# Designs tried in a protein design chat: VHH binders against Protein DOG1-like 4 (DOGL4). Part 205

Target 1, 232 residues: Protein DOG1-like 4 (DOGL4), of Arabidopsis thaliana (Mouse-ear cress) (q84jc2)
Amino acid sequence: MSKMRNLVEEKFLEFYESWVIQLELYLHQLLIAHNNNTMSETELRHLISKLTTHHKAYYTAKWAAIREDVLAFFGSVWLNPLENACSWLTGWKPSMVFRMVDRLRKSRVVLVEAQVKKLEELRVKTKFDEQKIEREMERYQVAMADRKMVELARLGCHVGGESVMVVEAAVRGLSMGLEKMVKAADCVRLKTLKGILDILTPPQCVEFLAAAATFQVQLRRWGNRRHYVTHS
Below, E stands for the ipSAE of ESMFold2; O stands for the ipSAE of OpenDDE; V2 stands for 0.75 times the mean of E and O plus 0.25 times the DockQ between their complexes.

## First folded at step 20 (VHH)

Design kk7 (from kj9 with D100E; framework vhh_7z1x_3; at its last look DockQ between E and O 0.86; V2 from the best seeds 0.79)
Fold by OpenDDE, look of step 20:
Structure kk7 (fold): chain B 232 residues (1-232), chain A 122 residues (1-122)
Amino acid sequence: as target 1 above (232 residues)
Amino acid sequence: QVQLVETGGGLVQPGGSLRLSCTASGFTFSSYVMSWVRQAPGKGLEWLSGISGSGSQTEYADSVKGRFTISRDNAKNTLYLQMNSLQPDDTAVYFCATWEEGKGDTYEFDHWGQGTQVTVSS
């Protein structure tokens, strides 16, 4: 079934394409900063701020879009299959960033004991938050499959008019629930990111952000090599 | 094989202008974000400017913003840097560069040219 892209999908696709390109431009800056240490602390902080602002812009746009159609983000047409496969509740899984930090730590990033402790605390917190959301998702999925919903679905298939309205109302309700869940997940992402950046020094932040941006861009490239994504 | 060749460098007086070119080959030029980077004597690499594959998006370092303009001609596989109001501190070797993929635990540009010397002196 050729699913026609809705307006929300089209708009967000355009936004995201531009956003990713901008991320890559920032990545080039990060690469220089990371490898050559040519920037002052002030300059590094400014660069970090640019990246954080960029991410904030993404979520601002996302949240605006999900208010209109949260379901668009569960079948994100702007992502390739690999990107989608790596997604957790319409984005990156918060806990994965700690693995990235661990990798950096094993390479060139030297963390002091205090930082390690704080990161571990944050890791635990993040994990619990993720689990909470996952439990909620499970509850939601169970609710969707409950007898009432099944009956509504049945009615919607066989009876028009009022039954259709009831089904639509139910779907709207479900969408609202999904929106809430997505926002919750995004909050965990943002909190986790902020937490990490607050713990790391500016040079370490740059390394982390470089790694993260690289991963994101690389993932997209890898995915696109195998699966063509139609862009507007 | 990937090649980047920078040209257009030279000696210029303070306040003068130069236009650098970078000719690319061996890859799909229009699919890659391109950057200009420079290295002054005794200093590390400095990122100056970047441009998207289509050319629709650009970024500049504060040090060159308002003076330098990055552009590209994808039909010619060429990247440009228009440098105006040049100052002595702009003296450096200028490189065009692009990134393709991360390399393990290190992240660096994958492709560089040989660079072109720009000297600003009275």
Scores: ipSAE 0.753, ipTM 0.912, lowest interface PAE 0.6, mean pLDDT 89
Fold by ESMFold2, look of step 20:
Structure kk7 (fold): chain B 232 residues (1-232), chain A 122 residues (1-122)
Amino acid sequence: as target 1 above (232 residues)
Amino acid sequence: QVQLVETGGGLVQPGGSLRLSCTASGFTFSSYVMSWVRQAPGKGLEWLSGISGSGSQTEYADSVKGRFTISRDNAKNTLYLQMNSLQPDDTAVYFCATWEEGKGDTYEFDHWGQGTQVTVSS
């Protein structure tokens, strides 16, 4: 369903369009770098740093925006429905990137035993952090449903100004809890990304970043090719 | 049936200028980021510059920043590279290329032109 965009949604849509275009410009550089045996380690590290900085810039902008309207990030107007369907707490599920690493290991990247061990430790840590966030989110949602939904149901049978104030308080309370959980999830995402890049060599990092950028841009293009029916 | 055709290469003296063109067909040109890439004799590929589909965002390799300017004319389905202050080290075959959606796990550009030779010699 179509609905009106607020100012936060309009500004972040503009930001995100630019951000994805810049990601694709970096993807083009990664495509050349991963096929170029003669690039120096310094050149590879510079490119890796640009990608890392670009991802951090996304979260910097996102955290500023969620302070104003965290709900905009649940069913975002700047993402197509396929992208939104792949979201876990407003973004990539952190543990999913290990599927990319596993695929690269089978075809393009040779890992030594020490790297494999460190990656498995990181995978377990990431899954543990995810599960902790999921449990906390569930407890928050249940607590909200028990206390505020009962009150809203009672008020929904009656008309009056008190119903508006209760709904506003419920939404405000939900938004504060959701902001905390979204930031926690984003911190797991950043820690997982940094952890993988710390374990991999610079050429391996380029392969990983190319795979990740490719997937993100492909998901956007594939989802945008689908036709929508808007009901408003 | 995507086609990219580069033109405008040639022989030029050091300090000279050339303008390369890349004419595109068989895909929606304005929807895709385009890049210029070169390969000097005996060397690997070097990414030089890229431009967004609308032309609003550009990037340059440090080696060419300030000397080269990428642009596009979407009405003519043409990508340009204005090359100023050319030096012998710029001698290479210059390609335009784009990534449309990839070919599985290869992580390579989908489409390349045939290239145009640029030779800078005194």
Scores: ipSAE 0.780, ipTM 0.928, lowest interface PAE 0.7, mean pLDDT 84
ESMFold2 (binder alone), look of step 20: mean pLDDT 80; pTM 0.803

Design kk9 (from kh3 with Y102F; framework vhh_7z1x_3; at its last look DockQ between E and O 0.68; V2 from the best seeds 0.79)
Fold by ESMFold2, look of step 20:
Structure kk9 (fold): chain B 232 residues (1-232), chain A 122 residues (1-122)
Amino acid sequence: as target 1 above (232 residues)
Amino acid sequence: QVQLVETGGGLVQPGGSLRLSCTASGFTFSSYVMSWVRQAPGKGLEWLSGISGSGSQTEYADSVKGRFTISRDNAKNTLYLQMNSLQPDDTAVYFCATWDEFKGDTYEFDHWGQGTQVTVSS
């Protein structure tokens, strides 16, 4: 009760912990489902739907959290995080998911020519959307710099309520702009996920979702191991 | 050296109940999501239920929801499956299992028990 800082961060960390546990429960289902000769197409589609809904729930919670405090997802001062993470807006670069698809194609999944063609088209579109977002972020960064310079000049020339209003407007503008960029990146992530699942057959979707869930759960376990090593 | 051992299987009549146990060793049991999986004669594996490390989150397959209850006792390193209203199509070998880590391109459970036979027959 005594501390208000990072309340958004604390709430989202609690959500994320529960969300990853549920993802692992779905991972266990996926691990049985792939190569399962008794699971019907209807059962596979049901499981795929549960995973899709679970991923949508993640973004719903994230978007609510970034509306309250988008900077909680960057963890550092405004300019430094944007410059260092222009290709990593609070998550995986959307096009990196195609490395997972490529890995599956080499070892576990056989794709027909039509699927390969559609996946390549999607990869190109995803990369294009990423580059569009990166250009918007650069333009936004320039606009922010100009606004900061004007605000500094105004603060030096004005006293009282005008300075407060300019600072409040600048903060709102920065937060709204950054929120838009994070949401745009997340929308590309969701559209790419949906696009991949639309191209793949239900058994292939199960393989892809298993790989994706494995990756996320492994990252959680790596974080736990790093914590134990660091503090022991 | 991870070890999972299932017990509690047997012959029961339709409508009967059994409780399966899975005793775990060789890993921090409370940190892992655990699952029950079964294999009926001549069929593939069927995921039945899973439970979080703390026990706070559970999931069930539609085929067993309402009849089976998963639980765990982390002080005893033991996973349980309470099975009620058993029917002949529940006849299977029942396994406990978990996933430990990513191994190259392999997406399979790493650790399995040897299984316990459940036979539902009049």
Scores: ipSAE 0.775, ipTM 0.929, lowest interface PAE 0.7, mean pLDDT 80
Fold by OpenDDE, look of step 20:
Structure kk9 (fold): chain B 232 residues (1-232), chain A 122 residues (1-122)
Amino acid sequence: as target 1 above (232 residues)
Amino acid sequence: QVQLVETGGGLVQPGGSLRLSCTASGFTFSSYVMSWVRQAPGKGLEWLSGISGSGSQTEYADSVKGRFTISRDNAKNTLYLQMNSLQPDDTAVYFCATWDEFKGDTYEFDHWGQGTQVTVSS
């Protein structure tokens, strides 16, 4: 059965496509900034702020959308298969950004010992938070399988009148739990991102953001070329 | 092979206008975000403006916002930069550039032309 797109999916698809394009526009700026040592700290900070604002806008839109239909984000019809494959709880996995930092360290970025220490602390914390969320997810899934899903399945066989209401209520309950988990994951993402940016110098931030943006745009482009997704 | 050819540069007086063009070949022009950058003597590269593949989204540096306008004609594989109210500080070599997503770990613009000289002087 072909999943029909609902209104939330359609709207977010349009948003996301535009958002990614905008990200690429910012990426061009980041790339020039990265290769231009003549930019002032103020200018770099402004650029960083622009990017952070852009990311915040994404989550603002996402949270508005998940309030309406969190389940849409578990299908993520706006993402290509490659993007989906790299997704953890409807977004990027927070711990992955440390790998990006590590990569940067191996190339051009020289971190002082104090930065390294702080990054390691943040890494540990991030991993802990991720694991906590994963445990909650597992707990939730088990709980659902034991009672709610079975009930839903049973009720689904008797579609009519009061049964429909009960099923809807059950689905709402499930959705609320999922929404909570998604928000928790997003909080970890945002916290991790902020933490990294607070540790890095402005030039290092630009490099990091350039790397991150590059990765996102590449996933989008590569995935789209391999798997044609209907985009508005 | 990807080719970008910038034209339209020249000598203008302060307050004058120029329209730069960039003709692209060797790739699907409409699929790529394009940017204008410049390099003044003794200075590094400066990003000026960018435009999405469809042309629906644009960005400008604060230094040129309100004075410069980026546009594109995908049917002609041409990128434009309308420059108004030019000042001596705008004197530079101007380049059109694009980023290639397939070049892996490069954090650089992969493609730009030879550039076109813009000189603003009384």
Scores: ipSAE 0.869, ipTM 0.954, lowest interface PAE 0.5, mean pLDDT 89
ESMFold2 (binder alone), look of step 20: mean pLDDT 80; pTM 0.803

Design zk1 (from zi14 with D31S; framework vhh_7z1x_3; at its last look DockQ between E and O 0.62; V2 from the best seeds 0.73)
Fold by ESMFold2, look of step 20:
Structure zk1 (fold): chain B 232 residues (1-232), chain A 122 residues (1-122)
Amino acid sequence: as target 1 above (232 residues)
Amino acid sequence: QVQLVETGGGLVQPGGSLRLSCTASGFTFSSYYMNWVRQAPGKGLEWLSGISRRGSYTYYEDSVKGRFTISRDNAKNTLYLQMNSLQPDDTAVYFCARYSGLEGLKPSFDHWGQGTQVTVSS
């Protein structure tokens, strides 16, 4: 298991580093689009599509890696300690994205009534899906704890390979449940992102995506202490 | 001293192919995300493609996706760009560039080759 985690961690580290570099390149394009109103709606839609595809690629790679070793994603080696401290089932709570939407709305993005209503409906749906995942995770954890207690009792009564096999089965069961829950959380994150981009206009999407990418990039740089933003 | 040297440019007919090479020295090549960038006459720099440290993950600008293939051979410290189905608007100077991270919020490439000319003409 430990060697498999090393291989999964090494492969995903390479992926994540290149994925963030491409996010940095896309962020530059987003900032240019935000600062220069010469881009057509078609060009903005293309840029938004690139960002959407890039985020989908992250989850595709993550789900492939989770299939090999879900525990690698709890205390991930490709994330610095600040990034890891922000984890909820290997990522931000899906509903946290609405804090960014709220801040943009208060600063300069004017939303029409129809957009506000749709965003509120999406927020409620996202919170509902989060709560459903939390309830299901609790049921799963209780079921695993009950199985673990029975297996530990049997281990105390036996010495040998049979007892080791029972403990290994319990660990595999926990890993399988965690994989299911991580995928469920990621699906809510992706669905919420797509929902927000469907509600916002192309210029609003560019501003939202720029803010989201800036936050992610800066969180990584501050946590790494190698890439402080400097100004004079 | 970091050095990047491009070779393989030249004149080619529309629909033709070329393979560019970029030989790296003076740094640990396998530790860096590497890129191809081009500059057409009278135009600005256009990022084309990037490749992860070990070559497992590649990225392409839409206009070249499916026609160009980036690759690397870390044992030879060499970056490659296979260019197929070349069109006249691919005419440009092609540069190998090392990504160095953000300066502020702007991507920074700290070392460049001198470039190799690619001309697509009938």
Scores: ipSAE 0.646, ipTM 0.911, lowest interface PAE 1.3, mean pLDDT 82
Fold by OpenDDE, look of step 20:
Structure zk1 (fold): chain B 232 residues (1-232), chain A 122 residues (1-122)
Amino acid sequence: as target 1 above (232 residues)
Amino acid sequence: QVQLVETGGGLVQPGGSLRLSCTASGFTFSSYYMNWVRQAPGKGLEWLSGISRRGSYTYYEDSVKGRFTISRDNAKNTLYLQMNSLQPDDTAVYFCARYSGLEGLKPSFDHWGQGTQVTVSS
């Protein structure tokens, strides 16, 4: 839609576009590795490392951006409506990756009992962490509706130097709270991803990463077909 | 008509440097993710580097990371590859390539230059 973009949005849009393209290139490598099964364990580990580094780069960029404007990530202009609809607190929902693992298990991925047990433990922990964040978010939302928002609403109707300063301070406070929650969520994402990769064998990791990347790029493709996103 | 023309290749000694250029025409250069790819004798295509449409974000293959630098000047419709610390293994034809999206799940490059030869030899 015709949403006005700020500088943070424009920069991150360019970043995300390029990041996704690079992900697509890596996805191709993953798929080759997975389908041909010609790579050594060392090579697979290298490929896995490449992907993990790429994901870390995303969060590095994200965290830099949210320091400037966390609100830009609530209604991300670089995402299409479908991608946004599938987002949980500005990203993928951590517990979702276990569903991907389950799907892989139903296909050709064979997990040993020890792996299954560890994955279940991780699932429980991840769910707990998600719930904790959700509770904090609820608390935050309730808090926003109380004194600070009332004050903001009242002061926002007045034009004056002091009032403007107070309003800005209030908005900053709110933004800081959101930033904290987003960072917390991202930490859970990263921990969950690391946890899964630590449990899986290198070939399984490649398959998992390929599946995840495929889902991401397909979601973007499907969303763009329905709701055209301008990338230029 | 879309055109990409690479220049700057040549013979260089190990440890030497070259700067490749790719001049684009026939399309809005600043709207596209651009890449450098090379092909060594008897080997397949190797992706080396990519750069975002505005040039703010760059990516490199491990084989060239720290030695090669991709850049672009959108006002001049030109893509660059600064190559330092060249090694004999860098001997290849270097291509400029425009990213065009996915065909299925495979990344696609819809336009390539003719390539420029880089030879690293003592």
Scores: ipSAE 0.896, ipTM 0.970, lowest interface PAE 0.4, mean pLDDT 92
ESMFold2 (binder alone), look of step 20: mean pLDDT 90; pTM 0.912

Design zk10 (from zi13 with D31Y; framework vhh_7z1x_3; at its last look DockQ between E and O 0.78; V2 from the best seeds 0.00; counts 0 for: SAP .683 > .668)
Fold by ESMFold2, look of step 20:
Structure zk10 (fold): chain B 232 residues (1-232), chain A 122 residues (1-122)
Amino acid sequence: as target 1 above (232 residues)
Amino acid sequence: QVQLVETGGGLVQPGGSLRLSCTASGFTFSYYYMNWVRQAPGKGLEWLSGISRSGSYTYYEDSVKGRFTISRDNAKNTLYLQMNSLQPDDTAVYFCARYSGLEGLKPSFDHWGQGTQVTVSS
């Protein structure tokens, strides 16, 4: 088991580092597009498509990895402690990205009434989907705790091969349930991202994507720069 | 001292192929994300491709995707760029570059080779 976790963690650590570097390259392009206004609408749409494809590639790689070891994504070795502390079910909390949308509404760019209405509808839908996942996770945690206590009590009465089988079944059940919920949360994240980009104009999408990428990059830098006194 | 040396450039006809090499020394090559960048005459630097530490993950600018293939051999400390279906617009000096992190919000490449000339012409 431990060899499997090392392999998944090692591979995804390398993937995530390269994925972030590519995100930084795209962020540079987004900032140029935002600052200079030299790109046509078609060129802006192409840049937005590159970012969307890049985010889809992240989830494709993640979903392949969680099939092998979903637990690696709870307290990930490729994230610093600050990044891990900001996680909700292995990623950003879908309802919280609307703070960046609120920043756009407060800038010199004013959203039209139809966009504001659609964004509020999306915010409500996103919160509803998020709450459904939270309720399912709570039910799973309760069931998992009860099942684990029963299995541990039963293991205390046995030695040998039967206890290995029961432990393996408990671990398999945990992994399957968590994988389902992580994928559901990721689907809400992807739907929310796509929904926001569909409502915004191309220049507004560039501003949103730049803000989102900046936040992700800055969170990583802040966490990596913090020094903590560690005692052993 | 850190060195990157590109080789394999030359003159090629449209539709032709070239394979560029970049030999690294003075650092642990397998610890770094590596890149190919080009500069056409009178133009700025254009990032083309990047590759993860082991070579498992690769990224391409759209204009070269499907025609160019980045690879690396960590045992030989060498980065490669296989360039197929070359067109006159691919004429440029090609550099390998080492990713070094972020300066402000801008990706930084702290070491570059001297470059190798690729000319696509009839």
Scores: ipSAE 0.768, ipTM 0.917, lowest interface PAE 1.0, mean pLDDT 86
Fold by OpenDDE, look of step 20:
Structure zk10 (fold): chain B 232 residues (1-232), chain A 122 residues (1-122)
Amino acid sequence: as target 1 above (232 residues)
Amino acid sequence: QVQLVETGGGLVQPGGSLRLSCTASGFTFSYYYMNWVRQAPGKGLEWLSGISRSGSYTYYEDSVKGRFTISRDNAKNTLYLQMNSLQPDDTAVYFCARYSGLEGLKPSFDHWGQGTQVTVSS
């Protein structure tokens, strides 16, 4: 089951590994902040900013990588099968975070009515945006089997000269479409995350970010136990 | 046996610079995420910086960002910390630490050096 990795995959694998380690370090800080409740609002905001900056760095790296090879992210060799199974268009599904918020509400987080209302509005908007992207994906998938794909299939059997150029152009076209969708999805993710953090108080933000980070690192841990991913 | 040995510490005036080194032995250095951590007198441990296996990706705590630079030479099994614009608050024992994963939800460092003293004073 050894999969050949390209340069983009190898680089991003190392990036993601290091990024996750750093996330784990930040998670520890979040948990300390959450459990002690001794930090000032300014300190909490600083911590929140640190985490948001870290997440932004991920997408900066991702977007740089997808410009080179967007297809690498549909295999995601840096993720284990469980992580991949939980992935929606190369990342977390935006609407999932609201379920996380709901779970927090059932535990320690008390939201005022105004917050609840704003979250619901955001949920509706996020769902709408997800559906829009899904419709585009469907359209894209249908279109892939159209003239361009047929042409690609035909030309792929006769590799030589001008045919190679045409095939490459076709593949690039397909990749560009995928890149657009991935970027759109990432935008929804970022907007949703920002929206949630804007609605929550700093202590609530810390709790939310801690929960999210915990889920992410645990998912990775659980997946690795069943299907070991080598990073060496 | 796994060993980490820090060197390069000393006394420096405010605004000065130091370069710390950490020499690793007893393990495949290039397989591990490495870190610098410090402990000031009467304070707890403070994580400062981390670096990926190849050295391509680096991270910094805000307290040292823009002043400190982490790097590594895997061929020499050595980790570095270039410290510029040192301040009195940077006075501490500096440690090299190997990341080993999570214990529960807590990041773990399974090997540390003995540390090297950095004193910033007029």
Scores: ipSAE 0.894, ipTM 0.969, lowest interface PAE 0.5, mean pLDDT 92
ESMFold2 (binder alone), look of step 20: mean pLDDT 91; pTM 0.912

Design zk11 (from zi13 with S100R; framework vhh_7z1x_3; at its last look DockQ between E and O 0.76; V2 from the best seeds 0.81)
Fold by OpenDDE, look of step 20:
Structure zk11 (fold): chain B 232 residues (1-232), chain A 122 residues (1-122)
Amino acid sequence: as target 1 above (232 residues)
Amino acid sequence: QVQLVETGGGLVQPGGSLRLSCTASGFTFSDYYMNWVRQAPGKGLEWLSGISRSGSYTYYEDSVKGRFTISRDNAKNTLYLQMNSLQPDDTAVYFCARYRGLEGLKPSFDHWGQGTQVTVSS
């Protein structure tokens, strides 16, 4: 039942565990800020910066890890099945954040017309970028099935030094393609997040970040209740 | 019984350094995310730093970043806080705390030490 983990998986598991804990701590700060209307704009901006820095750190670690083993992120052992099911190319689907914004609008967040317009523009752009990546992924998958996988299958039947080298090269090629796609997706995520934060006021940013963090930690909690994830 | 015991506190001049230690017993130390927290007179608790199970990943509050360093020795069941460039506003009781998880949406620490007093004064 227990899946054997490679070194990349083990390291990133610990990283992610600690990262999430830190996120939980920051979430508490966000919630305090959200409920305390006495914080200055400077203080709010500082808090926002802290969170954005934390997210950037995640991607820095992720990108370092995917250079070693991008495949580890397509079976992320540090995530529970629910988290994995909600993942798009190893992370959050960028367009989903707009749904969060919409939900906030229905509650306390009042957006001015200019903000609404900018958000819509960003939504359209984000959707376009997602679709572009999806098309590329489809093309990649087809190419893999037609060429690389067939080659791997053929070569895998023969045990020899040269054959092994060819197979390894093929696998590396496949991995490189996946890495590019993952990085592209992450770029869209980061751009979208930045875009949203640039449109929102500092109080709105805090609320948005709190909502996002809440969703993330709750998703993890809910998933863990159904499927226990061991963190060793 | 789970125990955390802080040591290393004392009086130091501004610009000085201290190294705090927290010795853990009664549980598998290496399984837990550990933290340093402080409480200044008349103020609430302030989280300062956290460290992953193996010690490979560390986090700091901005107020201490660049000055404080958290570390751990799992073989010795000990958590450390190296404090450099101490300032008067660092005067507080310092606690080591074991992270438990979220209670609702609030981070929870299930075990604390007795604390050690750090006083920074000229």
Scores: ipSAE 0.894, ipTM 0.969, lowest interface PAE 0.4, mean pLDDT 92
Fold by ESMFold2, look of step 20:
Structure zk11 (fold): chain B 232 residues (1-232), chain A 122 residues (1-122)
Amino acid sequence: as target 1 above (232 residues)
Amino acid sequence: QVQLVETGGGLVQPGGSLRLSCTASGFTFSDYYMNWVRQAPGKGLEWLSGISRSGSYTYYEDSVKGRFTISRDNAKNTLYLQMNSLQPDDTAVYFCARYRGLEGLKPSFDHWGQGTQVTVSS
């Protein structure tokens, strides 16, 4: 039994497919830049700018789509089950991005002590912001089980007219709460990315962005092919 | 049999315009992200532009942005590239290409047209 896709899901599916293809093309440029000593600092900053613009375009499209249907982003049809299982409030968990930063500590382009200090401060700030959102989501989930919501569900089963308006108002309220929390999570994601890129030098930024894009595209490939991948 | 056939190339003066077409057959054209790529004499392949399945989302290499416009007509199985303000360094063989995905971490295009020559000279 197949589920029908609504218009928001169909539009975002196509957007996301094209957005990922462009990320794959940019990943190739990042890998060349990482291994190529002929790129100037200006060229590196331009490539970093392309990536940041690409990520901003994703959130612009996402926030427009969320205004229409935030629920499409919970269990998204444009993501495979592995990608969906790794989602935290409709995206990557901000504190986990520091795994990519830890990879830089083993790089030949070594982080200086001032950078390490600033990155640790950002990690703590990011975790704090995550914890605030997690508490808000918990309160939202408790509110969904509130006695008044249970009574509303019973009304929707038994009466017409008045129940329809009350149910519709309650659903709008729940959707607005979810949209607010998703946007708050996205703001932590953007703030964390900007913070990391502000601390790193251009070559370090290229290495970081390459690692992050590699993880994202490989997660997608692994989830699409997990039953068929063979290793010896 | 997958086939991509480019047409519309030719000799143009600097500042001129050309419209390239790529007719697709042997596959469901509307299922694929399609691309224009060029190769100048003695140089490697340069990706120029890509377009999503319905045509709703387009992407451009910075050097051609504002001058070139990619489009598609899925009813006619045809990909287009409108090229304006042509300069001598736009001289190249222009290919349409079907994107496959990554092989390893390298982008892969699995089917190419024969190419159409665009020459910009005075």
Scores: ipSAE 0.773, ipTM 0.914, lowest interface PAE 0.9, mean pLDDT 86
ESMFold2 (binder alone), look of step 20: mean pLDDT 89; pTM 0.900

